# Ledger of designs, part 1: VH-VL binders against Uncharacterized protein B0403.3

Every score and structure here is a prediction.

Target 1, 247 residues: Uncharacterized protein B0403.3, of Caenorhabditis elegans (q11077)
Amino acid sequence: RRHFGDEYRINTPACDIVCEGQWKSEFHANFHKIYDTEYFEIPLDTAIVKNRANLKMFCSSTIQKYSCLRNECKIQRTPWSAEKHICVGHFDNFDRNINCLSLTDKYVQRECSNVCNSIKIEISQAEIDRMAEMDFSRQEKSEFVEQNKHCNVIACYQLCHEYIISKVCIDSAVAARSVVKSYYDSYLEREYTELNKDDQDELYSSFCRRVTPGQDENEFTANMTRYNNLTLDRMKNDIRSVFSILD
Below, numbering starts at 1 at the first letter of every chain, in headers, positions and changes, except where a header shows other numbers; Kabat numbers aren't used for antibody chains.
F, E and O are the ipSAE of ESMFold2-Fast, ESMFold2 and OpenDDE, as the mean of both directions, binder to target and target to binder. V2 is 0.75 times the mean of E and O plus 0.25 times the DockQ between their complexes.
[cut] stands for letters that were removed.
Atom coordinates printed by the task and the answers are left out, and those that the model quotes come from them; centres of patches stay.

## First folded at step 10 (VH-VL; from a9 with heavy chain S55D T101N)

Design m6
Fold by ESMFold2, look of step 11:
Formats: structure tokens, sequence, C-alpha cells
Structure m6 (fold): chain C 247 residues (1-247), chain A 122 residues (1-122), chain B 107 residues (1-107)
């Protein structure tokens, strides 16, 4: 949900808005869903992974959007997006694993949502103390708490989807888990990049750093490894418990 | 070194109650799901109950539902089994077992206590 | 409600013999099966998880195989310390049921 640059022409929409509008219109026509209110990047949307035909249809429209941005708008670099990741960067991996992703989707939408919405999310006392020491404003505290909650939910969905792949998908389960891991890793990298662009790096919690590739969980708050291990272990065990009734 | 030590077994009459405890050490107890397993004299192993690491999920064997209550105190590294309305068939050695914590792989019971004996007889 | 049927109930064997124990699930359990060894008066000892993966420190003469409903524990060359009772357990779903056990006895 980005606009890439502005055009100074009077009474014409910005070029990127036109490219994106066409793409959203095609999404509505193809999937009978309003993109802005009925498509979500977390977890992977049912419409995209329902079957190979849906994946190809979504990616055909998405390739056209990025061709429009490049060729008509002369926008050469775009930030990471879920649709770009799936359709431009990693289509072959998604296509190869679509049967497993499709088979597991119903469990992701119900069982993973159930467990991941019930996880108790806490801020460690060490991080509470750091926010007080740095005199975080009320808004900065709220943003820290919400970002931390977001990272916990993303990590939960990633772990849950990987788990059900292991339980349900016998052949190529390793490859399918890698596809899911790559998607959520890249999503988290974008979350960090957005904070870092505004020089708000300190609002990225220790847990967020733990689950984001290339980050140090101890960078701003020391000695967090044991706390983050406990959080992940409880999340994993709750996920296993929910799926132990699958039979 | 991982250690699980059961206690609280003994002789009890039918209809009586006992509370079993399992003291855990050598690992981060709050990160592991825990199980009770029993073995009647001369018989095989029977799974009894499960509790998740967060204690949010609890399951029982049908033979003990409504009579036994599993609980844990993560601050004290302690697992408990409250056993009410005991029957002759509850006579067994009761083991505390730790569930393995390897993500993406099937689970198993990797460490067991030495057991505590419960005898239900007149 | 997955039942685990283990056979044989006992086997007599000599040191050096190959011993095979089978375990059958009443429903598919993929590879969610563990094997345990128990000696008299002792707690069970964990041997194999995921049907075929040996616990660290378990001698390589032990092996497991199978998936779905039919599983096998094999001791390729029986040693004196292997005389014990062996149990399979499914961990696919609650209740985490055990097989009835197989006692491996000296001939």
Amino acid sequence: as target 1 above (247 residues)
Amino acid sequence: EVQLVESGGGLVQPGGSLRLSCAASGFTFSSYSMNWVRQAPGKGLEWVSYISSSDSYIYYADSVKGRFTISRDNAKNSLSLQMNSLRDEDTAVYYCAREGNSWGEPTYFDYWGQGTTVTVSS
Amino acid sequence: DIQMTQSPSSVSASVGDRVTITCRASQGISSWLAWYQQKPGKAPKFLIYAASSLQSGVPSRFSGSGSGTDFTLTISSLQPEDFATYYCQQTNSFPYTFGGGTKVEIK
C-alpha cells in the first residue's frame, strides 16, 4: 500500500497510483475481494495459495503492475512487498510448493489463527527499564509495544505454518517450509527497514530482532537471549498442543 | 544435568486421594511440556496426562478424566498430579516425563524420573 | 484413540542374534513414533524418535524404520545389555498411546 513518487502534471493521477489502481481492480475481478479491506499479508492469503491457477492469476496481474511501474512510471527501485516477493522474486519456489501450501492453508486460517491470537505477549522488565531510562514518550512506548506485538504474531504464524507443513506434507516438506520462512523473514526485514529509515531503530524490540534475519537481539537491551528463548519455546509448545488433536 | 524426582506415592484405600509431585532441575522447566505415565505391576506403560509449558493446554487419558488433575508451578519447577477417587486399577508406578522440544520434528519423552509407587488396596 | 499393537510379546534370543520388533498403529501416524527400552526396576530409556532417528549415545546396532501404520525396531547384533522390554509410543495425537511391550529374553 505505497505510492511511488509524485507527478507534477495538473489534473492527472500520479503514475504509480494508476498502476496500483489497475492491479487492485484486477484483484477484485479475479478473486471477488476488495484488496484494501479483504487482503492481508499475514498469514499468506487464502486466495493466493488456494491452488496453482490462483497463484498464476495473481502473479500475472502483479507482473503487469511492476512492468507498469518500471516502463510507464520509470520507477526502477521499489520497496519489498508481499506480492513482489511471491511473484517477482520467488515465483518458482511458490509454484513448486503450491500443493503443500494449498493443503495446509485451512489449518493456517483456523488453527494457527486460534493459537496465535491467544498467545500472551509481554515486554521484559529489562526493556521496560530501558524505555524508562531513555525517557520514551507515550507515543514511542505505544509504538514499541505494538511493534513487539506485531513481531510476536508474525513469528507465531511462521512457526505454526512450518509445523503444519511438517505434519501434513510428506514429500518436499523441507522446501515448503523454506518458502514460508523466506516470506516471513523478508516481511520482518521490511518492518525493520521502515523503522531504520526514520532513525527509529531503538523502537525495534529485542524479540523483533531475535526473529528478524541479521539482527542482534542484545543490541539495545543486553542479556535477552534466555527471555527470547522462553518466549519462542512456549509459542512452539502451544502450537504443538493445538495440532495434537488434528486426528 | 536434567533430573526429575517424583514423590508423594504410598498406600491408600479405594476412594482415597494422593497428590504426586515431580521436582525438576537442570533445565528451564517453563520451556517444556510435561507428562505423567504409569505402569501397573507386571504391565506395560500407560500415558496418563499432559500439560503444556504455558499450562494453557491440558489433556487426560479417559481412564483418569474427572478424577485426576495435572498442574505445574513454573516458579518452583514443580509438576503435580492430584489423584482423587482412587481405584484398584490406579495401582502403578507413576513416572514424570519431559517432552522433547525439537521444532519441526515428532515429539517424544526424552527424560524420565525413577517413579513413585501408588498402591490402592484395602 | 490410536491403538498401538506391538509384537511379538516376547522373544528368546542369543547374544549376536538379530532381533526384530514390530509396532502397528490403528490409524496413520506418519513418522510420529518413539521407541523406549526398560530394564526391570528402572524407568524407561528413550532410544528412537521420529520412527528412525537415534538418540545421542544409543548404539548403532539399534535402528528404526517405518511410516504410516507399520513400524519396526531392529537390534542387528544382540548384546548382553540389550535384554530388556521395548515399547513403542505414538505421539501423533492424544492420548499418546504405548504399545504393549516386547520382552527380549536370553535363550
Scores: ipSAE 0.218, ipTM 0.680, lowest interface PAE 4.2, mean pLDDT 88
Fold by OpenDDE, look of step 11:
Structure m6 (fold): chain C 247 residues (1-247), chain A 122 residues (1-122), chain B 107 residues (1-107)
Amino acid sequence: as target 1 above (247 residues)
Amino acid sequence: EVQLVESGGGLVQPGGSLRLSCAASGFTFSSYSMNWVRQAPGKGLEWVSYISSSDSYIYYADSVKGRFTISRDNAKNSLSLQMNSLRDEDTAVYYCAREGNSWGEPTYFDYWGQGTTVTVSS
Amino acid sequence: DIQMTQSPSSVSASVGDRVTITCRASQGISSWLAWYQQKPGKAPKFLIYAASSLQSGVPSRFSGSGSGTDFTLTISSLQPEDFATYYCQQTNSFPYTFGGGTKVEIK
C-alpha cells in the first residue's frame, strides 16, 4: 500500500517516492530488514522496540522522511502510517514505555504471527444472508471476506501483544498496553476510513465494526455480539495456550 | 440420516488429472464446512483441504497447494476436489468429511464418507 | 504447522483392560482436539473432542481429557469391538493435522 496520496502532492512529481526510497534504504541499512516485506510486527517489532537506541534510530530516519516530504516535496499533510503514528504522533509514549516494550522482544515476533495468521475463522450465516440480501457482487463478497479476515488477524495481534505485555511488564503493563491499544485503534480507524471513502461501508463486517472504535457491530447485522465475543474468546484462549509458559 | 458419498476415484498416470465428487444428503449442506482427508495405503490420515459453508474460506495442505482445487455447489449438495498434476504420493483413499459444531466452539469431523480410491501409477 | 504426536504407536491389550492413548501438540491448541476410531477398510468415526461430550452412540467407556498441548483418550474397559486404530486431530488452526495413529491390538 502506498503511504502517500497524490492529493497531497503539489508540484514535485515523484518527490515523495524519493523521500520514501531514502527512508527505506536507511531502514534497511540500520535494521537489515525490508520494511514493507519483513516488518509486520508493529508496534512491537523486535528491531524497533528492542531498546531505546533502536527506537530513536527508527524515528530519526522517520522524521527525516517527513522533513523531506515537507521541505522538498512541499507536502504538508500525509495519511496515517505506522511509522508516522509511532514517531511523529506518539514518540514520547513509546519512549516512556520502551523498558516494558523491549521485554516483549523474545515473544512477539514468531508466536503472535503463528497463532494469528493460522487460526480458523469464518463469517457468520447472518453475514452471508446479509450479503445475499444486499445482492453483493462476487467482488464485493471477496472484499468483505478479505476485510473481515484482516480485522480478525489484527484483533488477534492486538490481543496477543497486550497479553504478552500484561505478563512480562507487570508494573508498567497498563501504560504500555495503552500505547499498543492506541496504535491498533488508529490502525483500524484508518482501515475503516479508507473503505468508507468509496462508500463501501456495507462491506465492513460486524467483527470489523466490533474492533473498530466508534462503530457498532450490530448496525447492519443484528445480534452479532455473542458471535463476535465467541470469536474473541477463542483468540484469547488460543493465545493463552500458546503462551502458557508465561504463567 | 446424514450421508456422504464420494466418487470419481480411479487409476491415473503421473501428471494426470482427476475430479472427485462428494454427494451430501440428510442435512442442510449449505450450513456446514466441508473437508477432504486422504489416507495412503497402510498410512495415517492427512488433511487435504477445507471449504467453508459459503465458499468464503478455503485452505489447503502445503502438499497439494497449487495442484488441487476444492469447490462446492450448495444448490446440488455437492463437494468437489479437482486434482491436477497428480503424483505417486497422492495415491490414497480420499474421504469427504463434514465439520461439526458452531463457530467459536471446537470443531470436529462428525461424518465421513466411505471414501474413493485414487491410484497414481505409471 | 502444528505437529500432533501420538503414543504409543501400537498397544496390545485384552478385553477388559484399561487403555490410554496420548496425543501431544507442538503448540497450544486449547480444546480443539478430536479423537477418531478407524477399523480396517472403513472410514474414520468421530468419538470425542478434548474433554467434552461424547458423540451420540459412543459408549461411555470412552473418555477424553486434556487442554493446551497434552491430551488423552481412555478406554476404561476394552471391548472386542474396540480393537481399531485411533487418531487425534487438531482443528485449532490451519493446516489441520492428525496424529500418527495408535493401533489397539488384541493380546
Scores: ipSAE 0.000, ipTM 0.468, lowest interface PAE 12.6, mean pLDDT 87

## First folded at step 21 (VH-VL)

Design z3 (from z1 with heavy chain T106D)
Fold by OpenDDE, last read:
Structure z3 (fold): chain C 247 residues (1-247), chain A 121 residues (1-121), chain B 107 residues (1-107)
Amino acid sequence: as target 1 above (247 residues)
Amino acid sequence: EVQLVESGGGLVQPGGSLRLSCAASGFTFSSYWMNWVRQAPGKGLEWVSYISSTGEYIYYADSVKGRFTISRDNAKNSLSLQMNSLRDEDTAVYYCAREGSWGEPDYFDYWGQGTTVTVSS
Amino acid sequence: DIQMTQSPSSVSASVGDRVTITCRASQGIRSWLAWYQQKPGKAPKFLIYAASSLQSGVPSRFSGSGSGTDFTLTISSLQPEDFATYYCQQTNSFPWTFGGGTKVEIK
């Protein structure tokens, strides 16, 4: 499991830091976990999807955080975050589908993690050549590779989570799948947005673009569709394989 | 509307060969894994083979392994099944069937009308 | 391979009747079972996955139930258009396997 997004946090006034500190303290009090080290955004954390009570508890604290930001710090707009997405943007959707999310969580944390933490991640030769042509520094190349890795992991969890929802959640599968898809899609959109704001759009790989809504996988490197499809096929194959094993 | 149209069926002698084709339309063919399923006269359904969207992953039923070859042409939205060394027990209606895309369920949501293969001396 | 045993092989029923079809797997397949409907001279049509009763395009009179090794398809009130052969399919392990089918006939 991974905790993403910490590196690209926007510097906020001291008031915002206080609000977030209170939120993290409350999180620790409620879940007996340290948010920065023991909470993971990808995949959805067991702590919040374990049951309806946990979801409500988490979101109660989260709403308080954003109330603090708005009322105390006079911050009207905040960037996308996982907790904001879940609790402020889509609480009702998560609440309505909490049974499915709870039911599938064990598979996500076990089988999906086994697959997604072991997937083969590659960079196409075309992209390697492009990086050379553009005279990428070692740091830029490293960032490109790491970002691509993150996208692959996120996409893998998304596919795996959607897959298991489809197979386990009977009548609520469609709705629950939509919820998790929206979460992962938004997460990737945030990743892109952060890079783009720093004029680092070129560090967003073709595959990252493929799995991010609104982006073109061929923006910087042409004819990448088959390559990216192959990556997705690999994921699907691995996911199918891991779930073909009987309990 | 999703459409799958099989063709290529016919009468063939034992030991002969036949090539089936499935024309797909109404969806992004290159984003879906495809399958062949057959049904002997008056019998049930038997899965035959699948192929991934890119063709890199292929699986065959033991009954046809080594004799049948599944392939696809995404540029032409076409699925194929090359059948060699045909046997009497290969006599069946052959269906192409679509399974879910990435992250989707792995049942067959759409089927073609089928094409009939008859192996007889 | 996972063997799927479907019963009965045929059933005679009248319009309005409750019809129950069973499918048994030779080993546990969780709830990963699909049902198909096939009318004479036509291709199979996907009907229900798992124990779903609310899948899009499927009449509410169709419902699936079961987990592990025993599964059931129920038609609560048989309609004229429901006379067909029904098949179960396990989606747990390759190779995919089907039940032998159940023909629902007019009494």
Scores: ipSAE 0.916, ipTM 0.955, lowest interface PAE 0.4, mean pLDDT 94
Fold by OpenDDE, fold request of step 22:
Structure z3 (fold): chain C 247 residues (1-247), chain A 121 residues (1-121), chain B 107 residues (1-107)
Amino acid sequence: as target 1 above (247 residues)
Amino acid sequence: EVQLVESGGGLVQPGGSLRLSCAASGFTFSSYWMNWVRQAPGKGLEWVSYISSTGEYIYYADSVKGRFTISRDNAKNSLSLQMNSLRDEDTAVYYCAREGSWGEPDYFDYWGQGTTVTVSS
Amino acid sequence: DIQMTQSPSSVSASVGDRVTITCRASQGIRSWLAWYQQKPGKAPKFLIYAASSLQSGVPSRFSGSGSGTDFTLTISSLQPEDFATYYCQQTNSFPWTFGGGTKVEIK
């Protein structure tokens, strides 16, 4: 999902597009990847966590983008984005933990991806009944399911990423876990915020709420804790299984 | 403060049965996987069984498989181990041990004080 | 099953001594090893994970090292409260298995 420039007023028409275009161009030049099709926010992209040099390169371009937005477009505030989080909000944290992130990246990209792209995702009967009771349209139901799926995948990556950090990075595990947790939490918070702004917060499933800081998993559907715990148990089990056979 | 308190240990004859309990407090019990680990007199530690937070996932050591049953009641913050067909080699102190929550590593961060099971004729 | 072998089974040491305990796995377990401390008549207590030296609540004199099959727990300067039995546990594959333990005794 790409949400850059969608939630703020622009003083100069298309100025933000120019800044974004330059950023994407530099991204391509530096990493030989196309941002729109080959860059992934979840999990952290290998290109940026490969090593300290890559992180700095990525963030140098990112800082330039936001300078462009601020100075040329006169945009003072921008919505949350992955690159903003990493480079503007938490660069020092990422930099301090880059060795751990680099070390664990291969596991994240392979084992975590294998697990999180194949997890069983379900909607509770209670939520199905609620959607019926609330006369959700077919489109709304579809969006609910897709959002729930999205949350499940993100949560899975978060658990898997934190898990492998704890087992591999050891001394830096606490700090590195905090960094990635903050990233995933912020990502989910952004997801919720966007739905809420459009008065579509009811499309945010109980599980989505469970894994999003500040949200109540039982707000719309009561007694969902066990069901959501079961989902997390399944993820934990799958994550254990995939790492138990590592070389 | 995290607390785990085992009970139910005692003397039993070979072939007999015993039910152990572990009372948990000081944490959200329903968010943690729980384990039983035992220690024979003067010996090392042996993992016995684990149960997931919801009870859906259960695993046993081969030495107790088919004889022991692990269960939990999250409403009562309780973990149980039903031991049937007990053998002399089952004589041990039995510990309930908490495993890390979701996303946390697979070691036992908290242990109970243990309850003693003695199997003898 | 992965077999964990600890050595020595016992060691006599004095306060202030450097103590090293070894744990060997029958197969590679990466760095996925936990250490526990058990005092007489007490339950085991989690100590450190893998090659950690910064575990919360654990004195800095305790440190772990190793990867693959060979691991060590080091107490840089033994204190009176450190006399206990130490166990390693592999967290690589089920079933979880422990070492035989190393008793650190007062000389």
Scores: ipSAE 0.919, ipTM 0.958, lowest interface PAE 0.4, mean pLDDT 94
Fold by ESMFold2, last read:
Structure z3 (fold): chain C 247 residues (1-247), chain A 121 residues (1-121), chain B 107 residues (1-107)
Amino acid sequence: as target 1 above (247 residues)
Amino acid sequence: EVQLVESGGGLVQPGGSLRLSCAASGFTFSSYWMNWVRQAPGKGLEWVSYISSTGEYIYYADSVKGRFTISRDNAKNSLSLQMNSLRDEDTAVYYCAREGSWGEPDYFDYWGQGTTVTVSS
Amino acid sequence: DIQMTQSPSSVSASVGDRVTITCRASQGIRSWLAWYQQKPGKAPKFLIYAASSLQSGVPSRFSGSGSGTDFTLTISSLQPEDFATYYCQQTNSFPWTFGGGTKVEIK
């Protein structure tokens, strides 16, 4: 699932596998982690945000990969990826906010992971009814449920990271929150684009639409705003609780 | 422009009841958690209660727990505080305050101008 | 409950003066502290979050510092609109608690 777009492979598939393999090998050498099994895009991995040196090292390797794709493989168009977002599209923003991202990382990896891996994830009765009315197949129901879970986890990590930035970071919390929001927004946009590419956007839940930029939470199931607000309230309540002390 | 306007304050005897209201405008009220904060005469500020955007999550200060009930009506953009079994230490100016939306800071970014509650015989 | 102690309780100052206000928590609150300004006859106004981060629209003459238990609000060059009472608030644990306030008055 790491590089799922076929467009970046159109002219030279063996070449792009080499570029990708070199990048993953450098990741292993630099961070002592196997990319395919020990790196996670959600939440932002410690390897990326531990400090400025790590960010620069990851992005130097990433720029080399995209130079390899462009110059050796003649691939100019690539789908959105987490490493491209960070290193090609938004490096200056990540670099300017690296101290805040570094300070908050321990809370993201521990407290945010604790809450976001244990949140209650539900599908509204209205959506269950709509799936029945539209005669969703067993496969379509499964994909809807799985995508909804994925969106809930992404939203939870986004909200939790933004929350701890607002509590811990000193000088540019607004900018740092914007960096985190942009990352997760773009990730969700990629998730929607993959479904829409296959004309399966009815499998994108109301909550997924709520947390994805440019989407209408009421597009397929009406009057979902209160339900989605409740879901977000649960996340905020659980996040605040994990960071609070009630003496 | 964000605006919060409290009403319903007045004079009440100990053991009595009073209901405060807060009218909200200039923002999507149903997306924000709301708080009551009070200020006794000559004293500092004391947090009283909060209510989540949907009304499902509610918390009270120990000093008012069991006596006060916070509620909201999102259709009318209003926040309420039902105050029962009032005591002389409940005498204060009561403010409604907005905290940040989901993922925003949870500090109070906008306050109403307050309504005065006086508990006296 | 976490007790928040502010000092001084009041200060007399002139326009252009540097004013420093302190706030002390009864236990560690990390940097989870806000500052509010309350002008006479008006509601409190949010100034600073996370001990040192200025809210949008707050003049740069305001600054905050500190972590753990000891925090400071500084106004580098007092302006006529800054005569007010200033409160600190911790958001480390419920109930959220405020300091007793520091009144900044014209000299």
Scores: ipSAE 0.674, ipTM 0.834, lowest interface PAE 1.5, mean pLDDT 88
Fold by ESMFold2, fold request of step 22:
Structure z3 (fold): chain C 247 residues (1-247), chain A 121 residues (1-121), chain B 107 residues (1-107)
Amino acid sequence: as target 1 above (247 residues)
Amino acid sequence: EVQLVESGGGLVQPGGSLRLSCAASGFTFSSYWMNWVRQAPGKGLEWVSYISSTGEYIYYADSVKGRFTISRDNAKNSLSLQMNSLRDEDTAVYYCAREGSWGEPDYFDYWGQGTTVTVSS
Amino acid sequence: DIQMTQSPSSVSASVGDRVTITCRASQGIRSWLAWYQQKPGKAPKFLIYAASSLQSGVPSRFSGSGSGTDFTLTISSLQPEDFATYYCQQTNSFPWTFGGGTKVEIK
């Protein structure tokens, strides 16, 4: 994945590296996880949303990071990040739904991780044909395949998390599903924005477009709706099966 | 508004066949998994079958497996149940029921009013 | 198959009464149970999911509880529109199975 801060920096790399390093140190101290090797934006981190105290602790240090970037580095605009989404953009939504999100912790860590890291991921023949017609380079094919895999895994985690919210949460299931959907939608929007900025829009697969807000699944490869519905059906089937005793 | 309308019920003799239909409107039918649920006279509800949005994933209750075939036509927004080798115990009101789309709850949030199948000599 | 045993088969009650009906699963189903309301000549109406969570638009006099194998639906103050048959459904494993129903009647 490309380093997403390069276009927004107005100072030397040392300034933002210091702000980031302080934040990573606090993350390690508070959550006993090394950010660079043990934190992933996908899935939504369940330790952060385990309870209100964890959410507030994470967001306190995150607010300090963005204050450091703004005040010390003069960086006002940064790309989307998981911590910025949770703590700067949507804290109230996460806080209102923290009790529901807490209940889903064990299922996301075990059942969702298990199913989503083993889903079947294929590229349609229609998209294989398009890559040949557009004469994709070896690197462009690799990037297309890897981005498509990434979108499939993201969609799987979103669907699995929403599924278990519907099964275990009280009075806030609709709102909690919306919080989870917003997180993954924003992640996918960042992925698209980075490709579009580099004029690599054609590397964003039909399935990626299907699961990204505001995108047309048929923009570069026609007649993909049924294929993408089948992919989503397979995910729902696999997710439901992992929770069923008889499957 | 979501609407589900069943049709095709009637009187048949044991061993006979019927085809039930369910016309869907007010939602994107091709995005939803669909179910049949039946209710024998004076009895409770029995789940019969489901079909995924594309038709690739299908499951039947043991009581009907091998005799009933669920299908859908997304171009016509219709769900079907072909019932063969009908038995007295298949006498019921048959309901078409919608479950959630991908990532939505899998409970049955909308039901049709039902169509009656009577299997009698 | 998971068998759902619902009791009582009927209850006679007056407006304002508290009504409790029970549902027992033949094996553990976590909290993965729904309740439906069915009035005569009508299709079932979805009422409660996840054993205890009310579907949007369901009056607060309805409540559900339980986990594992034993579940209850309670109507805290029965209203005239609540006279109906109530069904539980497990959604833990296929096939989905329903209880036999509990008819709530005017005394």
Scores: ipSAE 0.693, ipTM 0.852, lowest interface PAE 1.5, mean pLDDT 88

